VH-VL binders against o29789. Designs and how they scored, part 7

Target 1, 134 residues: o29789
Amino acid sequence: MDEKTLAKMIEAVNKHMPEKTRSLAEMLKEKDPTIRAKDGNEYYIEKRELEFIAQHVDELDWPRFRIPVILEMNDIGGERVIYVRDKLHAEFIKRAFGFDRVLNGILTLYMYELPQIRRKLRTASQVIFRISLK
Key: E = the ipSAE of ESMFold2; O = the ipSAE of OpenDDE; V2 = 0.75 times the mean of E and O plus 0.25 times the DockQ between their complexes.

## First folded at step 1 (VH-VL)

Design R9 (framework fv_refanezumab; at its last look DockQ between E and O 0.53; V2 from the best seeds 0.00; counts 0 for: pae E 9.3 > 2)
Fold by ESMFold2, look of step 2:
Structure R9 (fold): chain C 134 residues (1-134), chain A 121 residues (1-121), chain B 112 residues (1-112)
Amino acid sequence: as target 1 above (134 residues)
Amino acid sequence: QVQLVQSGSELKKPGASVKVSCKASGYTFTDYAMNWVRQAPGQGLEWMGWINTYTGEPTYADDFTGRFVFSLDTSVSTAYLQISSLKAEDTAVYYCAREYFDWLLDAFDIWGQGTLVTVSS
Amino acid sequence: DIVMTQSPDSLAVSLGERATINCKSSQSVLYSSDNKNYLAWYQQKPGQPPKLLIYWASTRESGVPDRFSGSGSGTDFTLTISSLQAEDVAVYYCQQYYDYPTFGQGTKLEIK
């Protein structure tokens, strides 16, 4: 991928990053919960996805579980992988999907594992880029 | 029995607006991204952009910012393309095309039949 | 943007003979982590929408006859029709989906 094409993709993705995250507990109480992105638009989070997350997260952790679930795309040694850095997100992914590959203390997914997660969490998860320029 | 059915052909004058519909059936509409593709008479295929059918967030190709608007009505499993301030150069067939998973940029596995928009100056 | 260039622009082939269409990308469309080429081929018959034939460079879509095959990797790709049939008259497009999609200019295939 050339650097111009990569920069364009990163810019397109990053402007949809949330301006502020919201707690699972807070959003579960709302009928039509939204997240405001850095582009100024509000995006609906599907309530059924929040409920799916809630099924796999201890209720005591709901107030500190942040929405959206962050899936950080990285290029490492020429391989594209996905890190789940938030500890509560990682535990949720392990419980809900059975993925348990930890590299250097970080839950790590391959690109081909992403569709299973995105199918269940189309609005409640967010893919972001972190670039390692070599 | 998966299909995308588009609205009928349109004949418009310069400066008018048009709204093309693309109704999905036989599958869960919000599981698949929706792309729009233009084909001017005698020309090749040109990607216009896509809309995330779950979030409603559109992305436009560089040449299609401004006069082109993607939208949805998920209650009737329908995507829309609206073109304002029509110009003669907008004469083309407009296709909707389904893409599996909105992030992975998968191939377009199902296409609508196309909608011919003719702008007669 | 990744530019897709097809050759030839048009091709006439006798019934039952082999047809070969080439597609070159300006950048590699191979993603090393899953070892897949993000390259598709479409058939567009006169008066019809495009139809997906091949994805991931060489995987045939369901219902596509086995006379259609795709090959290649990285930047150079080929669509082959092993025994041309009358119903194969169409314009064929390659498309990359490694990044924002782009299409080749198309190759018109006709019967001699």
Scores: ipSAE 0.008, ipTM 0.521, lowest interface PAE 9.3, mean pLDDT 84
Fold by ESMFold2-Fast, scan of step 1:
Structure R9 (fold): chain C 134 residues (1-134), chain A 121 residues (1-121), chain B 112 residues (1-112)
Amino acid sequence: as target 1 above (134 residues)
Amino acid sequence: QVQLVQSGSELKKPGASVKVSCKASGYTFTDYAMNWVRQAPGQGLEWMGWINTYTGEPTYADDFTGRFVFSLDTSVSTAYLQISSLKAEDTAVYYCAREYFDWLLDAFDIWGQGTLVTVSS
Amino acid sequence: DIVMTQSPDSLAVSLGERATINCKSSQSVLYSSDNKNYLAWYQQKPGQPPKLLIYWASTRESGVPDRFSGSGSGTDFTLTISSLQAEDVAVYYCQQYYDYPTFGQGTKLEIK
């Protein structure tokens, strides 16, 4: 993440000014919220930080964030689909790619959308694929 | 049998346009992305871009913006490559190749036979 | 763009002997989240389209003979033909699909 994106996040936090938000604003001054585990090539974001990012997505430079995204392969109604079960991952996908299709309450991507998502997420996010066992 | 069949060779003059077709059969057309790859005479393979077969949205490699247009006719399971304002440097074999819409396979498993486009005066 | 470089540009190998083709990427094509190398190998015979041999660096495509194998990780990859046969004469290409796809320049394999 660059300093410009961090500045936008701090501004967004300060705009709302609740007590817990002020605490988080102090944490953001000390550390890039998109980077947690740095002992390898993978970067992890805590759930609470993803929640904050999801709430302020319009004010952030999303392509520069390395957000771990879990995509679950599934078979629904004879169609091969990708479920995005985690609410924050779903919000990231919706904002980054403009997808808003919901089936059974879950953000659902069709298989034909996957190559576009993967190509962009390889540089901007981490994607973990899981096969659903029925 | 799964196959991609392309249109026949074309001989064009500089400044003309050409439209190459790639007809899919033996599988569900919209389950696979369609890629276009160019190969100039005696040269290697160059990826041009891809088109989402379900949405019709094309994506072009940086060297192939402007004069190149990818399109579809899903009713006949056919993808098209149109090249406008042809130049001698466009002389090449153009291939279509499918890519599976699945995390398991991003490689190009089925290719068309190729369409030779020759641009000369 | 990720640049793919193959070596050698051409090689001659006797029938029944081992052929080795190398491919290097300008940056890693190993995706940390799924621990896969986004690398494929293709065979192209004269007058024919390319044929997929290997994907995910080491997974052999259905119908491809066991003598073909892929290995490597990150930036350095190898295609091995354990016992060369006459029908293996072709140009071989590596390709990364970690980002927008790019191909190596090709390696021409001929019989000695």
Scores: ipSAE 0.013, ipTM 0.602, lowest interface PAE 8.1, mean pLDDT 76
Fold by OpenDDE, look of step 2:
Structure R9 (fold): chain C 134 residues (1-134), chain A 121 residues (1-121), chain B 112 residues (1-112)
Amino acid sequence: as target 1 above (134 residues)
Amino acid sequence: QVQLVQSGSELKKPGASVKVSCKASGYTFTDYAMNWVRQAPGQGLEWMGWINTYTGEPTYADDFTGRFVFSLDTSVSTAYLQISSLKAEDTAVYYCAREYFDWLLDAFDIWGQGTLVTVSS
Amino acid sequence: DIVMTQSPDSLAVSLGERATINCKSSQSVLYSSDNKNYLAWYQQKPGQPPKLLIYWASTRESGVPDRFSGSGSGTDFTLTISSLQAEDVAVYYCQQYYDYPTFGQGTKLEIK
């Protein structure tokens, strides 16, 4: 990926980053839960997605499980991989989707694996971009 | 039936504003991003930008900043293109086109029928 | 931006003959992670919106006749109509969606 393309993607996608994350427990109590992005926009999180997450996360962890699930896009020498850095998110992804590849201690997904997650968590997950020159 | 239906042709004077609508039906509106494409008479296709149907966040191509505004009314599965301070060179057919959005860009599989905007004094 | 260049600008082909349209991208639109080429072909007839023919460089959209095929990888792509039909008269566009989408300038296909 060229620098310009990466920059555009970063600018576009990272604008949708949440201003602050919310707990799964908190959002499950709401009828129409929302997230406020850094760009000021507020968008709804599908309740069914939260419920899906809840089914795969221990109830004791609901207060600690942060929404949205962060999927970090890394471009390493033109190769794109997705990092799931949050431990609770990683455990959830393993349990719910069966992905358990760990590289350098981080749950790692390939691009072709991402649609499975994004289709289930279209609103409850966010893709962020990180530049890596390694 | 999956379709995008756009508003009718517009005739405007320079300096006026126009708002084109694109109503989606037959599918979940928020599963697809909405793109806008301009085609001047006898010319090729020009991508104007897209709007995230979940967040409402628009992204504009470099040549379409300032006078062009993308917006949504999700309650009626409709996307809008507003052009302000119209110029003669804005005369074109404007298309909306859906793109399945799972964070990756995709091909435009469904298009609106197009809206002709004519700007003439 | 990725620049898409088609060739030729116009093409006249006899009925039943093969039509070939080429498309070049200024940079590769092959995504290494999924090994897909983010390249599409569209057909536009007069007074109509573009119609998706091919996506991922070689996958035919539903309902598209078998005579249409896409090939190529990286920066060089080709749309082929194996046996030109009268209804195939149109302008054809290639499009990359590896980055923010850009279109080729179009190729006008007519019957010779």
Scores: ipSAE 0.020, ipTM 0.607, lowest interface PAE 6.5, mean pLDDT 90
ESMFold2 (binder alone), look of step 2: mean pLDDT 92; pTM 0.945

Design T1 (framework fv_tarlatamab_arm2)
Fold by ESMFold2-Fast, scan of step 1:
Structure T1 (fold): chain C 134 residues (1-134), chain A 122 residues (1-122), chain B 109 residues (1-109)
Amino acid sequence: as target 1 above (134 residues)
Amino acid sequence: EVQLVESGGGLVQPGGSLKLSCAASGFTFSDYAMNWVRQAPGKGLEWVARIRSEAYGGTTYYADSVKDRFTISRDDSKNTAYLQMNNLKTEDTAVYYCARDYDFWTGYFDYWGQGTLVTVSS
Amino acid sequence: QTVVTQEPSLTVSPGGTVTLTCGSSTGAVTSGYYPNWVQQKPGQAPRGLIGDTSNKHSGTPARFSGSLLGGKAALTLSGVQPEDEAEYYCLLYYGDAWVFGGGTKLTVL
């Protein structure tokens, strides 16, 4: 693939991705972390809630796996429900464009190990963290 | 063929020290986390310690019963993991096994060694 | 003081079906605990059977299967053979530690 076509594909992919991408570990370092809900708004999430999720799904500690994950929230009948959502593809494209080493050093992790990671994410996306709004 | 072979066990008196080795072959050792698990005579299995690969910082984890007495380490150039045991107690008498888990994808305790017996007695 | 609980003993007839369970004192067991199952026969080292809830080790016979059942990890043997008589341990991951269950002695009669 020529450079101009590759750049155009990357731009097209990135145009439709959320601009803000944060791993669970990165969110734990934020003063006032937020997650996006289905209504398009961002809602505050308590650090203790993120810590609880990390205790039970720490295998998704994305900084150690070098792959970001997105958390999404939904409000159901007075309870907050948090889902884990994969964003591996967009982040890999951004990193591959910015760092030569990603194409040679981490390609195996992102492309060849991806089926195992997605298997866990499918399972994890069925795991919900339910928090009463009261 | 994946193999893990433990060595270094023996008889030691209370308060003594012993260093166990786990020699690995048949796989890329540096890609895996290594664990030590023990089994006291007639008892169940007990997890002792874990060490991650250098790619993930070589982070170490210990059971509360052995914290500050045991040290897990590895030498990837020799495909070997170690367990340094200090201030041994009679309660540490057990067969010690090494077992690998997949460091990139946690959760695969697929291969175990044959074990080495440690007896702590006067 | 996290405790992983298994049935102390179970009995099954040759050719029968039996399910062993593995529960946690911290609540419902999910795939995030990376449930593992290991088999140990008298005088032998443990042998890995299943990792990551349901992922079989290459040497594990087809009659063994892993799953999640009623908030617990489960190991099911269908068409049990006499050589399946053994101690079975489950192993759960808590982020900073692995914790073994007390083991289930499976008797094949």
Scores: ipSAE 0.000, ipTM 0.517, lowest interface PAE 15.7, mean pLDDT 71

Design T10 (framework fv_tarlatamab_arm2)
Fold by ESMFold2-Fast, scan of step 1:
Structure T10 (fold): chain C 134 residues (1-134), chain A 125 residues (1-125), chain B 109 residues (1-109)
Amino acid sequence: as target 1 above (134 residues)
Amino acid sequence: EVQLVESGGGLVQPGGSLKLSCAASGFTFSDYAMNWVRQAPGKGLEWVAYISSDAYGGTTYYADSVKDRFTISRDDSKNTAYLQMNNLKTEDTAVYYCARESLEDLWEYYGMDVWGQGTLVTVSS
Amino acid sequence: QTVVTQEPSLTVSPGGTVTLTCGSSTGAVTSGYYPNWVQQKPGQAPRGLIGDTSNKHSGTPARFSGSLLGGKAALTLSGVQPEDEAEYYCLLSYSGAYVFGGGTKLTVL
């Protein structure tokens, strides 16, 4: 990829990512980590829950030099849904897959076609997990 | 301009070996996955092998018809992809194309966008 | 053995509209198969037209479009030109492999 294209991708990612988006590694170092929800508010996340999320993202072979980040958490009826995206390629995934493909297509592939998904997720640089944190 | 140029094709006897090269120019080779695709005389296209960029681990995949006989590799310092073909069979006779895969190109996945002109491999006694 | 099926041949008049289809023996074709379309003219190397169902390569003319229709991938040409006469291949992605269709010979008369 040429430098100009990479710079544009980084700028697009920064435009669409919440200002408070952080890597899982950074959040694990915080005493009282928070995550921004769709309603624009900050919600506390327990360290044990963050560690549980980290375990699941490690089940995938992330591409070398890619960093998973937590973008969003929703609490609905006591269940938490976490969306994890690669910081450098968030805009690429949005354009390549669209909103429904990101939320439904990648998740559906993850749930039902794991070998195919492992290959495609390495190139897509995004994982969507639906984790019930009971 | 973006170009891929294959070389190394020729006549070989069954059971023999050949190594094909695909020289890239006009783009940052290290950012792209590479594929080998073949076409037997008068027949359609058949995918042969894939290698990812080093940023994605240099992962390889092969068609069942060539598994354990062919090896795809790359040398980013030379902007070149290779296909080592061993234990060649008459059914391996084909024009062999290399094609880049646009996994990280301009925020969209395009698949195989740029192809070389091909190199002919003839396996005959 | 996985088989990808295309129409062997289709004919369309200049300025007309034609749709080529691409089906899989494994079931309905979805976006998860990452359908690709490739064009090859006689004596020439193939060139990519469309990747990931509907994403055009930069050089692909506006008259080409990709979609999913009736459990198959589809390539539609609107306002066909004489230079569009060619062999068209679809390519589907499976676990650890790509599989090409048999190709469709498009005749423009």
Scores: ipSAE 0.000, ipTM 0.519, lowest interface PAE 14.8, mean pLDDT 70

Design T2 (framework fv_tarlatamab_arm2)
Fold by ESMFold2-Fast, scan of step 1:
Structure T2 (fold): chain C 134 residues (1-134), chain A 119 residues (1-119), chain B 109 residues (1-109)
Amino acid sequence: as target 1 above (134 residues)
Amino acid sequence: EVQLVESGGGLVQPGGSLKLSCAASGFTFSDYAMNWVRQAPGKGLEWVAFIRSEAYGGTTYYADSVKDRFTISRDDSKNTAYLQMNNLKTEDTAVYYCAREGLWDFDYWGQGTLVTVSS
Amino acid sequence: QTVVTQEPSLTVSPGGTVTLTCGSSTGAVTSGYYPNWVQQKPGQAPRGLIGDTSNKHSGTPARFSGSLLGGKAALTLSGVQPEDEAEYYCLLYYGDAWVFGGGTKLTVL
């Protein structure tokens, strides 16, 4: 596939309507959610919940944003913990996206644009999204 | 303080071309999508063009009324968005505004630049 | 293709309450259309008031609120002030385009 054809295909994919995105966010807030802020800057998601969200991303017709991310892996007490960090400044992310949208953007990137990230996340016992004021 | 300043407007004849600029300051320009919106004299607002930030692939979208005639672009090193207008028609006469888009929100607007297409 | 409809004009007394609506030719307006509200006073550039249905922009007075009402987006002003006299535009997201409504001229008095 040449570069020009690939670019046109990506453009077509990016024209999706975000009709049900907010419904998913509301579902995630039910009961005692696994998604929570710690010290207002860190968000913790269990792998089970992340996989559930990922399964629904295709059904939401969400715009497919590319959010640059950094993966840091640590093995703690026999468990693999993966930290997902945005390269974008934390204040920009908080002001422009809000939590639910940042999460959906990262998951959309994971599901559709970065298969390597998808494979690494599947090997983890826990995934932590960091949105930090650092 | 967030500021957007448009320039490049003026008088052009039908069939002519004109390039508008939108200079941004007070925020990290490369993190935001940019839009062009126009307003014909005495008329309402009309969305014209969109460009996504470089981090989101720089995808562009256009109103059907300007497709194949207008091109939106950006230079993040200069904190500037552009609108290249070709094959101008009298109905393109309008004040052209640039507007910053957060995630699906129009939050900041420039003061506008007048484009008059007349013989 | 798509038409976004607003009331052409509305009148309200100072201190009163008024609701402007924004409808789509494609069907009921939902939060997925990311309704935005923009204010424009004569001779001035437009100013963002509300985005994403109900999110106020910085500087938007507390008397303004956004919502969904009866299959339309709604902008409500409670305790209207004389300086609120302006043209109000809504715009809706359709995937590859934003579409503005025709605007509502709000007269105060």
Scores: ipSAE 0.000, ipTM 0.518, lowest interface PAE 15.8, mean pLDDT 71

Design T3 (framework fv_tarlatamab_arm2)
Fold by ESMFold2-Fast, scan of step 1:
Structure T3 (fold): chain C 134 residues (1-134), chain A 121 residues (1-121), chain B 109 residues (1-109)
Amino acid sequence: as target 1 above (134 residues)
Amino acid sequence: EVQLVESGGGLVQPGGSLKLSCAASGFTFSDYAMNWVRQAPGKGLEWVAFIRSEAYGGTTYYADSVKDRFTISRDDSKNTAYLQMNNLKTEDTAVYYCARDWDYGDAFDIWGQGTLVTVSS
Amino acid sequence: QTVVTQEPSLTVSPGGTVTLTCGSSTGAVTSGYYPNWVQQKPGQAPRGLIGDTSNKHSGTPARFSGSLLGGKAALTLSGVQPEDEAEYYCLLYYGDAWVFGGGTKLTVL
């Protein structure tokens, strides 16, 4: 998929999302990538984590991606609360890429777009992770 | 099992209004976006309107030919999609179909039988 | 005005192979346009065949396949049957609209 077509799909899926949502490909071009959370603050993302995800997408034999997944963060009572659009997608990301945490902030990640997977994602509740602030 | 049934078509004069209904059964209606498609007598298919699921904001999209005259809506509690058609023109004469849509890529798999709208004087 | 172009008509013999194509006035068709294929027989409601370029809908016979070919979406029928005689429509997604092609009348003789 080319980057223009993907941007159009992001716009259609996430009409109410912030104007400055960035794709994974755009983040990978940055020297020190950051995420803008819904509280308006910018948070550092380790570039190696984004590179790991991008590097291994083909190893999973995944179909072409169509829909972005947006992660949002809030800091509540001394804890960081991370919102993922759906629970099953978060679980698949953890298993597929072998990491035991979800990246902080607003992360645009291209998702698997098959009817079976989309049905599971749509029935899942929003996922909330609680992380002690460092 | 999985069915869509349109209703509300009929004869109407130019400038008139009609509201079409699309009743869904056999699947979780709230998981799907819905499309309206029409076909004028002896002509091809033309996309009319699209409404996303409420989980994706219930956003609506329209063909330029019907923009500002037609309104697509849904009532998930009744498993029904609607097309409110105002200021009807003779060019709107067509069989109107509803078809379900799974978030763009897996669309138009199930269609209704259609309901005829005739706009004449 | 965005236009989706299909062959107006094609003819194939029973048991033969035929490929229908679907092009866009905006440029090369990629998977990001979510090409869909729909079949309509005279006097009947349309029937969904293929979604997202190559994903067969439930009930679509194995002889139908979807692909991208030469900057266009393609629908291929292998081992064509008489009952496959129909109008075939493609449609492409542009982010805020679906656009149907003009349809291809497939004659089996």
Scores: ipSAE 0.000, ipTM 0.521, lowest interface PAE 15.3, mean pLDDT 71

Design T4 (framework fv_tarlatamab_arm2)
Fold by ESMFold2-Fast, scan of step 1:
Structure T4 (fold): chain C 134 residues (1-134), chain A 124 residues (1-124), chain B 109 residues (1-109)
Amino acid sequence: as target 1 above (134 residues)
Amino acid sequence: EVQLVESGGGLVQPGGSLKLSCAASGFTFSDYAMNWVRQAPGKGLEWVAFIRSEAYGGTTYYADSVKDRFTISRDDSKNTAYLQMNNLKTEDTAVYYCARDIYEFWSDYAFDIWGQGTLVTVSS
Amino acid sequence: QTVVTQEPSLTVSPGGTVTLTCGSSTGAVTSGYYPNWVQQKPGQAPRGLIGDTSNKHSGTPARFSGSLLGGKAALTLSGVQPEDEAEYYCLLYYGDAWVFGGGTKLTVL
């Protein structure tokens, strides 16, 4: 993610939801922010954090484009888990387009796809972004 | 039109083999997982096998009753899913249906489209 | 062995309301099991009605609705029509398998 975009995102978080989204703001302070890590190369983002970022996309003026992403549904212990991953290797996406492009792909899925897709993401117990950087 | 058409059913003796085909048309087959479901005469539906799309590694799952005898596969270039059935038993007699599963696309509407079925009779 | 349980048979009058239920031997049914509902009329292939708890497939009549009720999945028909007489199957997802219920034979009298 370029530093200008990251700074704008942090400012938006602090301005609009300082108390509730402090954990997200701290994550975004990292030089190359990654959606919260979960097990090795798997990353997760809480649905509310994704929704908050989506609500501030207009304010951040991020480029809009479509990244091919894959939804994989798994039920673990009776709980719904949705994996969101690029069809392209994440290292390639980061190198060619930057980390914010990967996040924009997720936001595009959430904001501009069919309402039932957003509903499914909200009903999942976990949403995990699968990034292989090795 | 969105369609699934099964073929390959017939009469076979116990211990024999059959390969069923499920031909898809009217949609992007490669975006969908596929299921095989069977129904014995006068009985209820029973799930048999499942294959993920190639983008998800083509992972396969089987009901315990068929685990070491049946193999599900797919050929996305032909828009076709297959069920290879080996060491058939009389209890495998059923109408076999294929049904698509769209969790791997953008919508979780599993089993929305079904084929008309193909009858497999295992008898001497 | 995981078992999915449905009422074997139910009867409802034309224009009436009926609710079918779908339970699991493993415990309470949640949305994580992706409850599906399928209709089958005599001599016909099954037809998908509900693909995810309450999400209807294209072409499913408005009188059908899906929900979770009392630790079970539920299919409710309001304003039942004669053509709704059929077998109704639920199925639940367990991560590595789908399991069908035994089916409910709905009679419209």
Scores: ipSAE 0.000, ipTM 0.526, lowest interface PAE 13.6, mean pLDDT 72

Design T5 (framework fv_tarlatamab_arm2)
Fold by ESMFold2-Fast, scan of step 1:
Structure T5 (fold): chain C 134 residues (1-134), chain A 123 residues (1-123), chain B 109 residues (1-109)
Amino acid sequence: as target 1 above (134 residues)
Amino acid sequence: EVQLVESGGGLVQPGGSLKLSCAASGFTFSDYAMNWVRQAPGKGLEWVAFIRSEAYGGTTYYADSVKDRFTISRDDSKNTAYLQMNNLKTEDTAVYYCAREEYSSGWYYFDYWGQGTLVTVSS
Amino acid sequence: QTVVTQEPSLTVSPGGTVTLTCGSSTGAVTSGYYPNWVQQKPGQAPRGLIGDTSNKHSGTPARFSGSLLGGKAALTLSGVQPEDEAEYYCLLYYGDAWVFGGGTKLTVL
């Protein structure tokens, strides 16, 4: 990412983040950003994930969502791979994607598949949802 | 060119200790998780230990067969991963490999392996 | 206690096609197990071939492919070459551990 783009993302995030919440813009400036979960532990969060959230800041209901759910999208071999790194709110995922069909697939995996394998995941829920691009 | 070079193997008596090193080059070491995998003479591969990058908490996991005896660690300033092996048993005799794990892209897989170092536990 | 099962041995003729499978004692293998395939030739270190079901390592020849087949991970070799004779290991991800299969000795005759 160039400095100009980063500066604009920080400006946009600051404009939409609630005052009482640690700003996503402040997190973007940190070398090793973390989020504090309800269990009291802090978890590292990748800058790429914060950048993705910042790109969609105008579409999100920020006052309701203080801890981001991180989504990574890669197009690999004719498939779109959507990676859910954190297991927080389905409503936040819905707002980030804006697509009911994709969301329904992710929600099904989260509610039915993920609980079966939850104990086998290392540090966070990693759910990969693959869709054909054709 | 990605390279992993193990060292520190040798002959040790039961109950003894050894510390293995895995020197990495050709990539940004701090971005990758590292694994130790062993292979007893004439047998298959067995996963031993894992360490996540320090940027993602340095989380460690161990095979049940080595829990409480082995400790995996890393020094990102030296591009090196370590395996401290205590209270060694004859069953620990094996070639020990280090292997790089790609996970940042959501693709969990072992892409590069070292040549291995032999550990022999015998009286 | 978790066991990953592979065919102990398989034989294929040069130029032929062969499929190796990898099953789990915990049930059907899905992409969530991140199936990996590793090749080991006698006296050599293991070499990564395929990760996350079907993602090829950069050095993996085009004749190798990974897939999911009948509730198992699968490694298919099409147009087998003599140099493909080796032990092939699968490994599956269980969150807090990786578990290797017992290996398949592929003989090319």
Scores: ipSAE 0.000, ipTM 0.516, lowest interface PAE 16.5, mean pLDDT 70

